# Ledger of designs, part 346: VH-VL binders against q9h9l3

Target 1, 176 residues: q9h9l3
Amino acid sequence: PRKMVAIDCEMVGTGPKGHVSSLARCSIVNYNGDVLYDEYILPPCHIVDYRTRWSGIRKQHMVNATPFKIARGQILKILTGKIVVGHAIHNDFKALQYFHPKSLTRDTSHIPPLNRKADCPENATMSLKHLTKKLLNRDIQVGKSGHSSVEDAQATMELYKLVEVEWEEHLARNPP
Short names: E, the ipSAE of ESMFold2; O, the ipSAE of OpenDDE; V2, 0.75 times the mean of E and O plus 0.25 times the DockQ between their complexes.

## First folded at step 19 (VH-VL)

Design x42 (framework fv_nivolumab; at its last look DockQ between E and O 0.89; V2 from the best seeds 0.87)
Fold by ESMFold2, look of step 19:
Structure x42 (fold): chain C 176 residues (1-176), chain A 122 residues (1-122), chain B 107 residues (1-107)
Amino acid sequence: as target 1 above (176 residues)
Amino acid sequence: QVQLVESGGGVVQPGRSLRLDCKASGFTFSSYGMHWVRQAPGKGLEWVAVIRYDGRYTYYADSVKGRFTISRDNSKNTLFLQMNSLRAEDTAVYYCAKGTYRYDYTGYFDYWGQGTLVTVSS
Amino acid sequence: EIVLTQSPATLSLSPGERATLSCRASQSVDSYLAWYQQKPGQAPRLLIYDASERATGIPARFSGSGSGTDFTLTISSLEPEDFAVYYCQQAYDWPYTFGQGTKVEIK
């Protein structure tokens, strides 16, 4: 079967008043949750707002961070040809300036059977934190240090596995 | 319980090298950043170096940069400090310390080893 | 690098008294400050992190406060086991630094 990875990204604020979201960390895990890639990424523009409360990114992380163009090339090589799982994954792809084939994209924020398992409305957009607590009995994004893109990617893969057979069959019947 | 056990300390002449080992147990070693912190006899604490959970990122205090190398072997749950070109001012107890945050290398030191003494003298 | 200056150097008190230890940073460290306790012949022990959060297993008599450049560790009622040296440490920027220590000793 085709190889599957999960991705999660953290963004910082660039541009006027720090309103532009720029990639500052990217984590990719394999099907078993092993880390394949985890790099701090230096945006091409000056960082105005680290957004540390949510991103977990501080200026120490930017010391020796990989420039965006180089990191993007590394990340896209990993993603090419693979099924890519994420949560609200369009934000990650936007930060990467990249479009992954829809047929190879899985977004845990938009899988009705997953919401059903969580006793949530099938078409609601549920947070990763909420789904992970309800379906995996785990707390992520805890404490004051911000989010961990590694933990979030791992949780995303575990959530997808709960509905993988059903959802892959659905996509086979209903090609995107 | 979390345990960190340093070894490899001893008496050496200036200009020589030593390697310190720190064996870890009681936690998922490969998920946490690790630090070296030293304390000269009768003096305060000095942070030496850090390495991220996967070994991809390191940082050094200016006093040791270029002479010391921090490394880890996650398959052996072991942290290392290679100390080259040792000087008298490197004389200290060297502590292995666990970082507080999973999948990061910034922060504080929630567990410490017992330390190993390095003495640099003629 | 960020210099942390602790005061007083020595604090002589009796059991049951309140201890107030100060740590002043040469520049703002936001709330990225920890406090450690060290007894003779032992490794340091984390007491407080993020300026005010008690580490696991630390008694409620220990509290931390402050932000920016001025930080305080308070021991509300000293117990015999609290007579030790206390260090602050900033985690705001590389390199991480410690204060020089405050010795809390029995009067």
Scores: ipSAE 0.819, ipTM 0.916, lowest interface PAE 0.8, mean pLDDT 93
Fold by OpenDDE, look of step 19:
Order: sequence, then C-alpha cells, then structure tokens
Structure x42 (fold): chain C 176 residues (1-176), chain A 122 residues (1-122), chain B 107 residues (1-107)
Amino acid sequence: as target 1 above (176 residues)
Amino acid sequence: QVQLVESGGGVVQPGRSLRLDCKASGFTFSSYGMHWVRQAPGKGLEWVAVIRYDGRYTYYADSVKGRFTISRDNSKNTLFLQMNSLRAEDTAVYYCAKGTYRYDYTGYFDYWGQGTLVTVSS
Amino acid sequence: EIVLTQSPATLSLSPGERATLSCRASQSVDSYLAWYQQKPGQAPRLLIYDASERATGIPARFSGSGSGTDFTLTISSLEPEDFAVYYCQQAYDWPYTFGQGTKVEIK
C-alpha cells in the first residue's frame, strides 16, 4: 500500500487589505502521527494580517521562517507519490500553489461515512474541531492562541483512520 | 503534575564552562517549547533562551548569544543549557520554564522549576 | 528590545484592600502580556496571560486588563499570601522581556 501522510497549513493575510491567503506554516505527519515536516514559512509578500486568532502565527515566528519557494520544494518532495490526507485540503493545496492527484487525495471534510459516524449529515461540511471532539473526544483549536497545524494534521489522520477501510473500498469502486 | 527540576549549578571562575540540566515530567515534553530564565541575586527576571519542541529553532538573549547553547533530549525529557565563557554578570538563579502552547515555542511560561544557582566569581 | 516599566516600585497595602499594578511597554505588544507572581525563595508563578486570561488555578481576585502599551494587574481584595513581587512579561517579540517588578508589601 502507498504511504499516507496528513497535511495542515496555516495562512496569513497578504496583499491589499490582507485578502490574499499566503502560506505561513505547514505541518506534515505520517500514518502514526509522527511529524515529518513542520516549518514556519515566509510569504513572498509583506504580511498585512497574521490572522493569529485562527492561524496561530505571530510576528516572531517569521524571524527564521523558511522562504516560501524553498519550503514549497521541501513539502512537494514529501507529498509526491503519497496519499495525502487533509481537512478542506483544497485550501492547503491552493496556498501551496500545488496540485495533488485526486486519486491520491483524501479530504476529511468530504467523507460521508465520517460524518455519519459523527451523527452529522453526510453531505454537510463539518469542521475539523467538531469531528475531532465528536469522534476522538479531543479538543483542538482551543483558546485564543490559534490553530496548531501539527495537532490539526494529527487529528485529521486519526479521523481518516476511523473510516479508512470503508472509504478506500468506496474509492476503489468509484475512482475519482 | 508538571514538574521541572534543574541541576548543575555551582561556583565557577570567570571564563569557565558549566552545563545545566532540567528534567521534565508530568507533561508531553516533546510537544512544548522550553525556556531558560535567570534571576541575579536581588534582581528581576531575565529571559535567556528558547528552544522549539523538536529542537530545530532556538533564540537567545543578546547577553548570552555566542556563549550559551540551549538544547534538549526529548527521549530523556531533559533540557540543557551549555554555558561557556562565563562572566560575573552571569551569576544568577537559572530557571527552566515550560512554554504554554503545544507545538509553539512562543508565548509564556506556565510552569517553572525551582531553579539552580550559578555563581561566577574569582 | 521592548522595555516594560512597572509602577509603582512598591505598593504598601493591608489585607482586604484593592491592589492596582501598572505595566507600560515602550511599544505596542498588542495583548501579548503576562503577569507573574514571585514570593521570596520561590520560582515565579504565571497569573495572567494574553493580558486578561487567568492561568489555571489562579483565584478570581486576580484580573488583568489592557492592550497596546498600557496594562494593569488588579487584585480585588488582597489575601495574606498575595504579598509578593509581581512581574509583567511581553511575548510580542524576541527577546522576551520582563518589567522590573512591583513589590506588594504589607502596610
């Protein structure tokens, strides 16, 4: 079987009025939740809004942050050929300016069996926080400090593992 | 319960080296940034250094930069401070302190050790 | 570096009285400000973080307020165990810095 990793990215606001979402942190964990990658990333443009309440990113994180182009290369090297698990992962890929094959992508925000297990509408888009609390009885994204991309990636992987067998069978019958 | 225990303090002459250890327990050590903070006798608190949970990022106060090295061994739940080229002004109680946020080396110090005294004197 | 100036240097009060401690930053630290309590011969203890959030186990009589450059720690009614030195600390930028401390002593 292919190796599986989970990814979570944090973005800050750049461009006019901070409306552009730029990658500022990326965390990648393996199937067991071990951190394979965790870097703060320096956007190519001036940061207008750190969005700290949500992103967890602060000014001081950017002092030794990895330039975006370098980080992107490192991240893509890790993701290539892997099954990539994420939550609302299209946002992460967008921030990375990267396209991962759909057949190798798993988005926990669009897995009906996962929602069903959480007693949520199968076609609804549930938050990672909600699913994690409901299915793993764990609190993430608590407080005003913002998100932890490592924790979020780990939670995402654990959630997927709950429905992995069923979902992989479904995908085999219905390839994207 | 969270516990931090510093060791390695003592009396040394100027120019000498000393290594401090901090043994952590009661929390997932490998998930938190750790700090050193010192306090000269009868004086206030001075932040010394920080190290990220995985040891990949470190920052130092200018007063110790180039002389002190913060490191950690997550397999042993231990934080270290290697102090070289010690000066009289380095005389202080050295505290190891736990970072408040998981997988974030920024923030505050929610738990402290009882400290270890380092005296640099001729 | 960001300089934190605490006032007053010493605050002499009686048990049951209200204590108001000030911390002023040389530049804005947003809300990244903490307060610590230190008793003689002991390590500091975190009281308040993010300017107004009480740390775990901290009594309700302790409260923090402020943002930007001006911050206040308030002890609504002093208990005997509250007489100590209090430090503010900014977590806005490296290097982290502390105020010089305010000693709350018994009158």
Scores: ipSAE 0.905, ipTM 0.951, lowest interface PAE 0.5, mean pLDDT 96
ESMFold2 (binder alone), look of step 19: mean pLDDT 95; pTM 0.957

Design x43 (framework fv_nivolumab; at its last fold request DockQ between E and O 0.87; V2 from the best seeds 0.88)
Fold by OpenDDE, fold request of step 20:
Structure x43 (fold): chain C 176 residues (1-176), chain A 122 residues (1-122), chain B 107 residues (1-107)
Amino acid sequence: as target 1 above (176 residues)
Amino acid sequence: QVQLVESGGGVVQPGRSLRLDCKASGFTFSTYGMHWVRQAPGKGLEWVAVIRYDGRYTYYADSVKGRFTISRDNSKNTLFLQMNSLRAEDTAVYYCAKGTYRYDYTGYFDYWGQGTLVTVSS
Amino acid sequence: EIVLTQSPATLSLSPGERATLSCRASQSVDSYLAWYQQKPGQAPRLLIYDASDRATGIPARFSGSGSGTDFTLTISSLEPEDFAVYYCQQSYNWPYTFGQGTKVEIK
């Protein structure tokens, strides 16, 4: 069996109006929730909006942040060949300017059995916060400090583990 | 309840070394940044150093850079401050302080130890 | 480094009176400003963070305001236990810095 990791990224706003989402933090955890990677990342462009309330990224995090190109290389090395679990993971991959094979990707925002378990519509896109509260009875993304990509990645992995057997069987029968 | 207990303080001569320990309890130590803050007798507070939850990020005040080393052993819930080349101006009560935000090393100090006195005198 | 200047150095008041403490930053710290209380022989205690948010367990009589470079800690009605030294601290950038403190003493 392939190794499984969960990823969560935080983005800041770049571009003239801060509408471009640029990677500013990336956290990767293993199956057990152990942190494999957790770095603050310096975007190539000037940060216009730290989006701190959501991202948890502050200006001081960028003082010795890892340049994007370097971080990207480090992250890709970790992800290569792995089953990558994330929530709305397309945003993370987009920010990374990297696309993982669909067959090796698990998006907890698009797993009907997970939604069903949470008494949510199977075809709905539920937030990580909601699913985590409902299924793990844990509060994440609380307060004004913004998100923690480590906590979010851990929660994502734990959520996936709840439906792993069922979902992997489904995928085996229905390869993407 | 959160508890931080510093130890290792004492009287040392200039140029000597001293290591401070801070034993943490009452919270998941391995998930918080930790700080050292010192206070010279009758003076104000001075931030000394910070270390991220995993020890990967550290920052120091200029006054101690190159002489002090902050480290941690998460398996023992212990924060350390190795102080080398001590100077008279390093005389202070040294507090270990808990960072406010989980998996971060920035922010404030929501819990403090009672401090340990370091006296550097010839 | 960002220098925080507190005023006044000493504030002499009676119980029940309103205390207003100021903290001025040499440059903008946005809202990344905290206030601490320190009583003699004790460690500091976090009162306010993010300029205006009260820390857990802090009485409502303590309030913080301000942004940018000018901040204020207000004690609406001083209690006997409030006579202490108060420090502001910025978390905007490294190194973190404290103000020199304001001593609130009994008149």
Scores: ipSAE 0.931, ipTM 0.960, lowest interface PAE 0.5, mean pLDDT 96
Fold by ESMFold2, look of step 19:
Structure x43 (fold): chain C 176 residues (1-176), chain A 122 residues (1-122), chain B 107 residues (1-107)
Amino acid sequence: as target 1 above (176 residues)
Amino acid sequence: QVQLVESGGGVVQPGRSLRLDCKASGFTFSTYGMHWVRQAPGKGLEWVAVIRYDGRYTYYADSVKGRFTISRDNSKNTLFLQMNSLRAEDTAVYYCAKGTYRYDYTGYFDYWGQGTLVTVSS
Amino acid sequence: EIVLTQSPATLSLSPGERATLSCRASQSVDSYLAWYQQKPGQAPRLLIYDASDRATGIPARFSGSGSGTDFTLTISSLEPEDFAVYYCQQSYNWPYTFGQGTKVEIK
């Protein structure tokens, strides 16, 4: 069967007034949650706002970070041909300046059966933190030091596994 | 209970090498950054080096760059410090210290070993 | 590199008294500052991190405050076990640095 990975990214603010979200960390895990890739990434533009309270990114992380162009090439090589799972994954792809084939993309923020398991409206967009606590009985994104993209990617994969059989069958019958 | 045990200290002549080991237990070693911090006899603390949970990122104090190498073996829950070209000013107790944050290498040192003494005498 | 200057060098007090220790940074370290306690022949022990958060198991008599360049560790009522050397440490940027220490001793 086709290999599946989960991805999560952390972004910092670049551009005028820090409006642009630029990739500063990317973590990719396999089906079992093992880390395949976890790198700090230096945006091509000046960082205006590290957004550390949410991103967990600090200036120390950028000292030996991989330039965006090089990191993007590494990441896309890992993603090619795989089913890619994420949460609100459009934001991750936007930061990567890349869009994975829809048929190979799984977004845990847009899976009605997953919301149903959480006793949430099927069309609601639920946070990763909320779904993880409710369905996996785990706390992520705790404390004041920002998010861990490794933990978030691992949680995203475990959430998808809860609905994997049902959702893969749905997509086979209803190609995106 | 978190435990860090350093070993490998001793007396050596200037220009020689030593390797320090730090055996960890009581926590998931492979998810935390690890540090070395040293203290010369009767003096304050000096941060030496850090390594990320997976070994991919390191940083060194200027006083040891090019001479010391931090590394880890997550399968053995062991942190290492290879110290080459030792100088008299490297004489210190060397502490192994656990970083505070999972899947990172920044932050503070929430658990420390009891240290191992390295003496470099000319 | 960021220099941390602690004052006073020595603080001579009796049990039950309040201790106030200062740490000043050569540039802003935001709130990325920790305090450690060290007794002779022992490893340092983390007391306070992120300027004001107590580490696990640290008694409420220890409190930290400050941001930017000026930080304070307060021990509200000294116990016999609190007589030790105290160090501040910044994690704002590489390399990480410590202050030179403040010794709290029995008067």
Scores: ipSAE 0.842, ipTM 0.924, lowest interface PAE 0.7, mean pLDDT 94
ESMFold2 (binder alone), look of step 19: mean pLDDT 94; pTM 0.957
OpenDDE, look of step 19: ipSAE 0.909; ipTM 0.953
ESMFold2, fold request of step 20: ipSAE 0.793, 0.835, 0.839; ipTM 0.911, 0.922, 0.924
ESMFold2 (binder alone), fold request of step 20: mean pLDDT 94, 94, 94; pTM 0.954, 0.955, 0.955
OpenDDE, fold request of step 20: ipSAE 0.931, 0.930; ipTM 0.959, 0.959

Design x44 (framework fv_nivolumab; at its last fold request DockQ between E and O 0.91; V2 from the best seeds 0.89)
Fold by ESMFold2, look of step 19:
Structure x44 (fold): chain C 176 residues (1-176), chain A 122 residues (1-122), chain B 107 residues (1-107)
Amino acid sequence: as target 1 above (176 residues)
Amino acid sequence: QVQLVESGGGVVQPGRSLRLDCKASGFTFSSYGMHWVRQAPGKGLEWVAVIRYDGRYTYYADSVKGRFTISRDNSKNTLFLQMNSLRAEDTAVYYCAKGTYRYDYTGYFDYWGQGTLVTVSS
Amino acid sequence: EIVLTQSPATLSLSPGERATLSCRASQSVDSYLAWYQQKPGQAPRLLIYDASDRATGIPARFSGSGSGTDFTLTISSLEPEDFAVYYCQQSYDWPYTFGQGTKVEIK
């Protein structure tokens, strides 16, 4: 009776010239899209570039943000033992400095049946925005205010539901 | 259509308390940050406080910090402002305002209520 | 906190004329600047956000420009319904602040 959650993260630029991606927001939703966790996270290093046009993160968000170490602990407690759905999820795990068991990981950027439903090449890496528009008839990541990790996590869960039965059966026959 | 309706204003003496309500309709209230903005008679606008869509993050203007509490009940589509230790300078029309950005609490105010008058006088 | 200073305080014009309203910030607010219109006895109405983007339903005669510390609202040809008080507001940093207003009135 393994529960399923979807995760999405937003990153800001740290390090030399802001080229290092550091976690600044993390949102986790349950199967029904209800928000389980949504916190702004203060990176341990100085923020050089908020990347606001894409991240949606502003300096106001860092006021009262949860320090990375504490937020990471909170997030990992939620993820432990669960099937975790994400889009290009390796980036989220990298930002968390964490590896989730592959058998419990679902990446909507790498599910051939999902690409097939979108009339895309089965092994192409499709953006979340593109899949969401084609398969859910929804626009996400619109405007100049940046991405919403809540909205993106919700879209990711809905996309997975479209192929859940088929893909879970495939993974049962082909364990990672 | 988006509607915001404030209530709870009135005349109170300094040092007393008052609670304002703002009932929302016509949008998904639980997805947006909400603000209070006030306007003293014949004066300009002053931002008072904000609360994030889920209530987890708030911020207050220095003039009200420690005395006012912003809160929300998403099941009732209602925003609140609890105003304690009221002063004469708190006299104003209080507007509730919808934040522009979904799942955030920063930004601008795309819809406003009609306002409710709070008068603090001895 | 960031102080927004609007000029002029009052602008007396006739319908059909161009109105130019200025807002100056005490420090850079990048492009995080909005303009609101308020008519007597009414709540403010969002006109422009992010310095230059028109809010939904706002006529094309309203345009915003500027970045950093200097911002302008232009009404290209005043209509009778445009006579009101206009406020700028920054969302660059806490606390959010408004300018003191510019009244646009019928000459």
Scores: ipSAE 0.826, ipTM 0.919, lowest interface PAE 0.8, mean pLDDT 93
Fold by OpenDDE, fold request of step 20:
Structure x44 (fold): chain C 176 residues (1-176), chain A 122 residues (1-122), chain B 107 residues (1-107)
Amino acid sequence: as target 1 above (176 residues)
Amino acid sequence: QVQLVESGGGVVQPGRSLRLDCKASGFTFSSYGMHWVRQAPGKGLEWVAVIRYDGRYTYYADSVKGRFTISRDNSKNTLFLQMNSLRAEDTAVYYCAKGTYRYDYTGYFDYWGQGTLVTVSS
Amino acid sequence: EIVLTQSPATLSLSPGERATLSCRASQSVDSYLAWYQQKPGQAPRLLIYDASDRATGIPARFSGSGSGTDFTLTISSLEPEDFAVYYCQQSYDWPYTFGQGTKVEIK
């Protein structure tokens, strides 16, 4: 049976100079774009930079945010055994301190047919925003409010669906 | 166009309960946080409560904590405010207000209903 | 809670004049400050958010400035429809709070 989810995470800056990217929000949607998980997450270290213009994370989001360890457990439970779709997903997994099997991972930032469809170089790394605009005619990450991991996850899933058949066939012939 | 229509206001005695409804249209209700803001007669605005798009996050003003409950039914595009143990100082026009940011519950109130008057009087 | 204090309480001006409204926060709210307009018998309307960004459909004569604790709403040239009560609101932290309002009335 097909079990596919899309994930997107938002990170804030921690560490002495805020250079450490720590998970602050994680959103997971199913194949239909329904939200399965969407939580604000409290990093174990003090937040130095909310990176709000990009992350969309604000101070008040952390008031009742889910502690990282707890959130991580919840997220991993959802991801286990599923095909996980994301955009530049290695960043999300890194922030989660979790690595999903490569054979069950789909990174829309590294799918040549998707880039081709968007009239982009196949081996280029295009932004989610660009691909979403080009292929879905939808604007995401607009304004100064920062990203929405829910919207981004939904967009990611929709993008993948455009090339799912072709890409899954490719992967079947060329397992990672 | 965005429309918010409050209902359920009226005159009640102290200690009684009242439920306010807010019917939303003109936007994807299930994607936005919603707020209640009230205004006592001749007074300023007071934020009352917020609820995230999925209802999983709620916050209340201290003045109503434990007495008021904000909730929503996304299938009906309706926001609710259950008001229990009403007090005279709860007398106000109650506005439902749309949060500005999609899939968030913070920020501002970019659209307001016309409000419904709640009068708590013995 | 963060207390927002608006001044003056009442501003009496004539059409065409410049209106300057102040909002001071008891602590820094960064730029998480909005301004609302409320006319008698009407619901508030969002004018400015993030201290200086105009909401959709808001005329250019409305402008916001400031950061931290001191904010200003400016109406460059008052129109008859601008006479109303104006509220500032912070979204920096819970609970969200409003200023007590400034009434802009016709002189």
Scores: ipSAE 0.932, ipTM 0.960, lowest interface PAE 0.5, mean pLDDT 96
ESMFold2 (binder alone), look of step 19: mean pLDDT 95; pTM 0.958
OpenDDE, look of step 19: ipSAE 0.919; ipTM 0.955
ESMFold2, fold request of step 20: ipSAE 0.826, 0.807, 0.801; ipTM 0.917, 0.915, 0.913
ESMFold2 (binder alone), fold request of step 20: mean pLDDT 94, 94, 94; pTM 0.957, 0.956, 0.956
OpenDDE, fold request of step 20: ipSAE 0.931, 0.931; ipTM 0.959, 0.959

Design x45 (framework fv_nivolumab; at its last read DockQ between E and O 0.91; V2 from the best seeds 0.89)
Fold by ESMFold2, fold request of step 23:
Structure x45 (fold): chain C 176 residues (1-176), chain A 122 residues (1-122), chain B 107 residues (1-107)
Amino acid sequence: as target 1 above (176 residues)
Amino acid sequence: QVQLVESGGGVVQPGRSLRLDCKASGFTFSTYGMHWVRQAPGKGLEWVAVIRYDGRYTYYADSVKGRFTISRDNSKNTLFLQMNSLRAEDTAVYYCAKGTYRYDYTGYFDYWGQGTLVTVSS
Amino acid sequence: EIVLTQSPATLSLSPGERATLSCRASQSVDSYLAWYQQKPGQAPRLLIYDASDRATGIPARFSGSGSGTDFTLTISSLEPEDFAVYYCQQSYDWPYTFGQGTKVEIK
């Protein structure tokens, strides 16, 4: 069977007033939650706002960060040919300037069976923090030090596993 | 019960090398950044180096850059400091310190070992 | 590199008194400041991190305040075990640095 990975990214603010979201960290885990990739990434543009309260990124992380173009090549090599799981994963692909085949993409923010397990409206977009607390009884994104993309990717994979059999069968019957 | 146990300290001549080990237990070593911090006899604290949970990122104080190498073996829950070209000013108690945040290498030091004394003298 | 200057160098007080220790940074460190306690022959112990958050197991009599360049550690009522050297440490930028220490000693 096809290999599956989960991805999560952290973004910083670039461009006018720091409103553009640029990739500053990317974490990829395998099915068992083992870390396959975890790099700090230097955006090609000047960083205006580290967004540290949410991103967990400080200027210290950028000192030895991998330039975006190199990091993108490394990341895409890992993702190619795999089922990629994420949460609101469009934002991650946008930051990577990349399109992954929809047939190989799984977005835990848009899986009705997962929402039903959490007693949420099946068509609502639920936060990763909320689903993780409700369904895994775990707290992520705790405190003011920002998110961990490793923890978030691991949580995303665990959430997907709760509905994997049902959702893979659904997608087989209903190709995207 | 978090424990950090340093070893490998001793008396060594200037210009020689020494390796320090730090064995960790009581926490998931492979998810935390680790640091070395030293204290010369009768003096204050000096941060030496950091290594990220997976070993992929390191940083060094200017006083040791190029001479010291921080490394780790997560399968053995062990942190290392290889100290080359030792100088008298490297004489200190060396502490192994655990970083506060998982999957990061910035921050503070929430647990410390007992320290191991390195004396550099002729 | 960021220099942290602690004052006073020595604080002589009796048990039950309030201790106020100062740490001043040579540039803003936002709230990336910690306080440690060290007794003779022992490793340092984390008291306060992120300027004001108590570490696990630290008694409520220890509190931290400040941001930017000026930080304070307060011990509201000194206990016999609180007589030690106290260090501040910034994690704002590489390299991490410590203050020179404030010794709190029994009068």
Scores: ipSAE 0.848, ipTM 0.926, lowest interface PAE 0.8, mean pLDDT 94
Fold by OpenDDE, last read:
Structure x45 (fold): chain C 176 residues (1-176), chain A 122 residues (1-122), chain B 107 residues (1-107)
Amino acid sequence: as target 1 above (176 residues)
Amino acid sequence: QVQLVESGGGVVQPGRSLRLDCKASGFTFSTYGMHWVRQAPGKGLEWVAVIRYDGRYTYYADSVKGRFTISRDNSKNTLFLQMNSLRAEDTAVYYCAKGTYRYDYTGYFDYWGQGTLVTVSS
Amino acid sequence: EIVLTQSPATLSLSPGERATLSCRASQSVDSYLAWYQQKPGQAPRLLIYDASDRATGIPARFSGSGSGTDFTLTISSLEPEDFAVYYCQQSYDWPYTFGQGTKVEIK
């Protein structure tokens, strides 16, 4: 628990058609849900689509946003050596252009016991929103304002805590 | 119910300093951006400053930049506005306003305090 | 800064009549526009946000429309309590700015 953090990132669209997902916000919370990191991040390329409806990122967030390379360094420093919990976390790592060791990664979108607890098919990929509502009775990603990476990271951590003991035992018997 | 209560207003001479407080209740203060908005007597509304939930992001109107400082104490559910080098044109009712969105400092002002009057006069 | 210009300055109407208030931005603010109502001696109250979404508890007679640079607040049928000053506000960019206000008064 002491070495466990949860991460959630928001991405905007860059590139000629805005199809490139670029990191624009990253939030990291500890085991207790305390925010360790929460920064708006300036992509290296021009933002074509803020994807605000989903990302929650707006133009004005970029005024004093942290340059990507700097932010990446800060984030990696926090993540190094930690068990990193996320939901569909491969997207976050991709946006960070970073790959965390699989043995230290926990993806709540791929934890069968978590799905089972939520009365979902064990091998299905459920949304964070759905799992959070079902298991925590909490609404996240509500409205048109977009996601909050802080809330999403907190929810992700809380979800993992529900199955932590069982899943860690499973992983111990079946190392990735 | 959301409540915002400003205090600290009064009459001061030009060049002096004044600190305004805003006590928040009825919501998780530490998760919302907070704003100050002022209104000169008989005039319209003027946005003054914003501070993110954790205090790490602040923005100011050019009219107060370098003179005013917005801050907060989340443990006390209190927003502050330190006003230095006050000018006659700073005379206004100062409103504390709650940001609309959690963990964001942008958007609108969905709840306002009753305001506190600051009068800068010789 | 983005300048918001409201028109008319004063709107004199009777209860039951339709009120149409305009807010024009000096540049596009997308849909990041809000409307506030302020009565004498009171703090402003949020009516509309994101150009057309009603804030919690706001009566259906209030509606907002528009995008880009031209926005409209409509009060379909004025109630006695609706006579007040109305402000538009943009949240597109810093600094946030307000229109100069439209006073809706009893004819």
Scores: ipSAE 0.933, ipTM 0.960, lowest interface PAE 0.5, mean pLDDT 96
ESMFold2, look of step 19: ipSAE 0.832; ipTM 0.921
ESMFold2 (binder alone), look of step 19: mean pLDDT 94; pTM 0.957
OpenDDE, look of step 19: ipSAE 0.921; ipTM 0.956
ESMFold2, fold request of step 20: ipSAE 0.805, 0.842, 0.833; ipTM 0.914, 0.924, 0.921
ESMFold2 (binder alone), fold request of step 20: mean pLDDT 94, 94, 94; pTM 0.955, 0.954, 0.955
OpenDDE, fold request of step 20: ipSAE 0.933, 0.932, 0.932; ipTM 0.960, 0.960, 0.960
ESMFold2, fold request of step 23: ipSAE 0.829, 0.832; ipTM 0.920, 0.920
ESMFold2 (binder alone), fold request of step 23: mean pLDDT 94, 94, 94; pTM 0.955, 0.955, 0.956
OpenDDE, fold request of step 23: ipSAE 0.933, 0.932, 0.933; ipTM 0.960, 0.960, 0.960
ESMFold2, last read: ipSAE 0.827, 0.835, 0.845; ipTM 0.919, 0.920, 0.924
ESMFold2 (binder alone), last read: mean pLDDT 94, 94, 94; pTM 0.955, 0.956, 0.955
OpenDDE, last read: ipSAE 0.932, 0.932; ipTM 0.960, 0.960

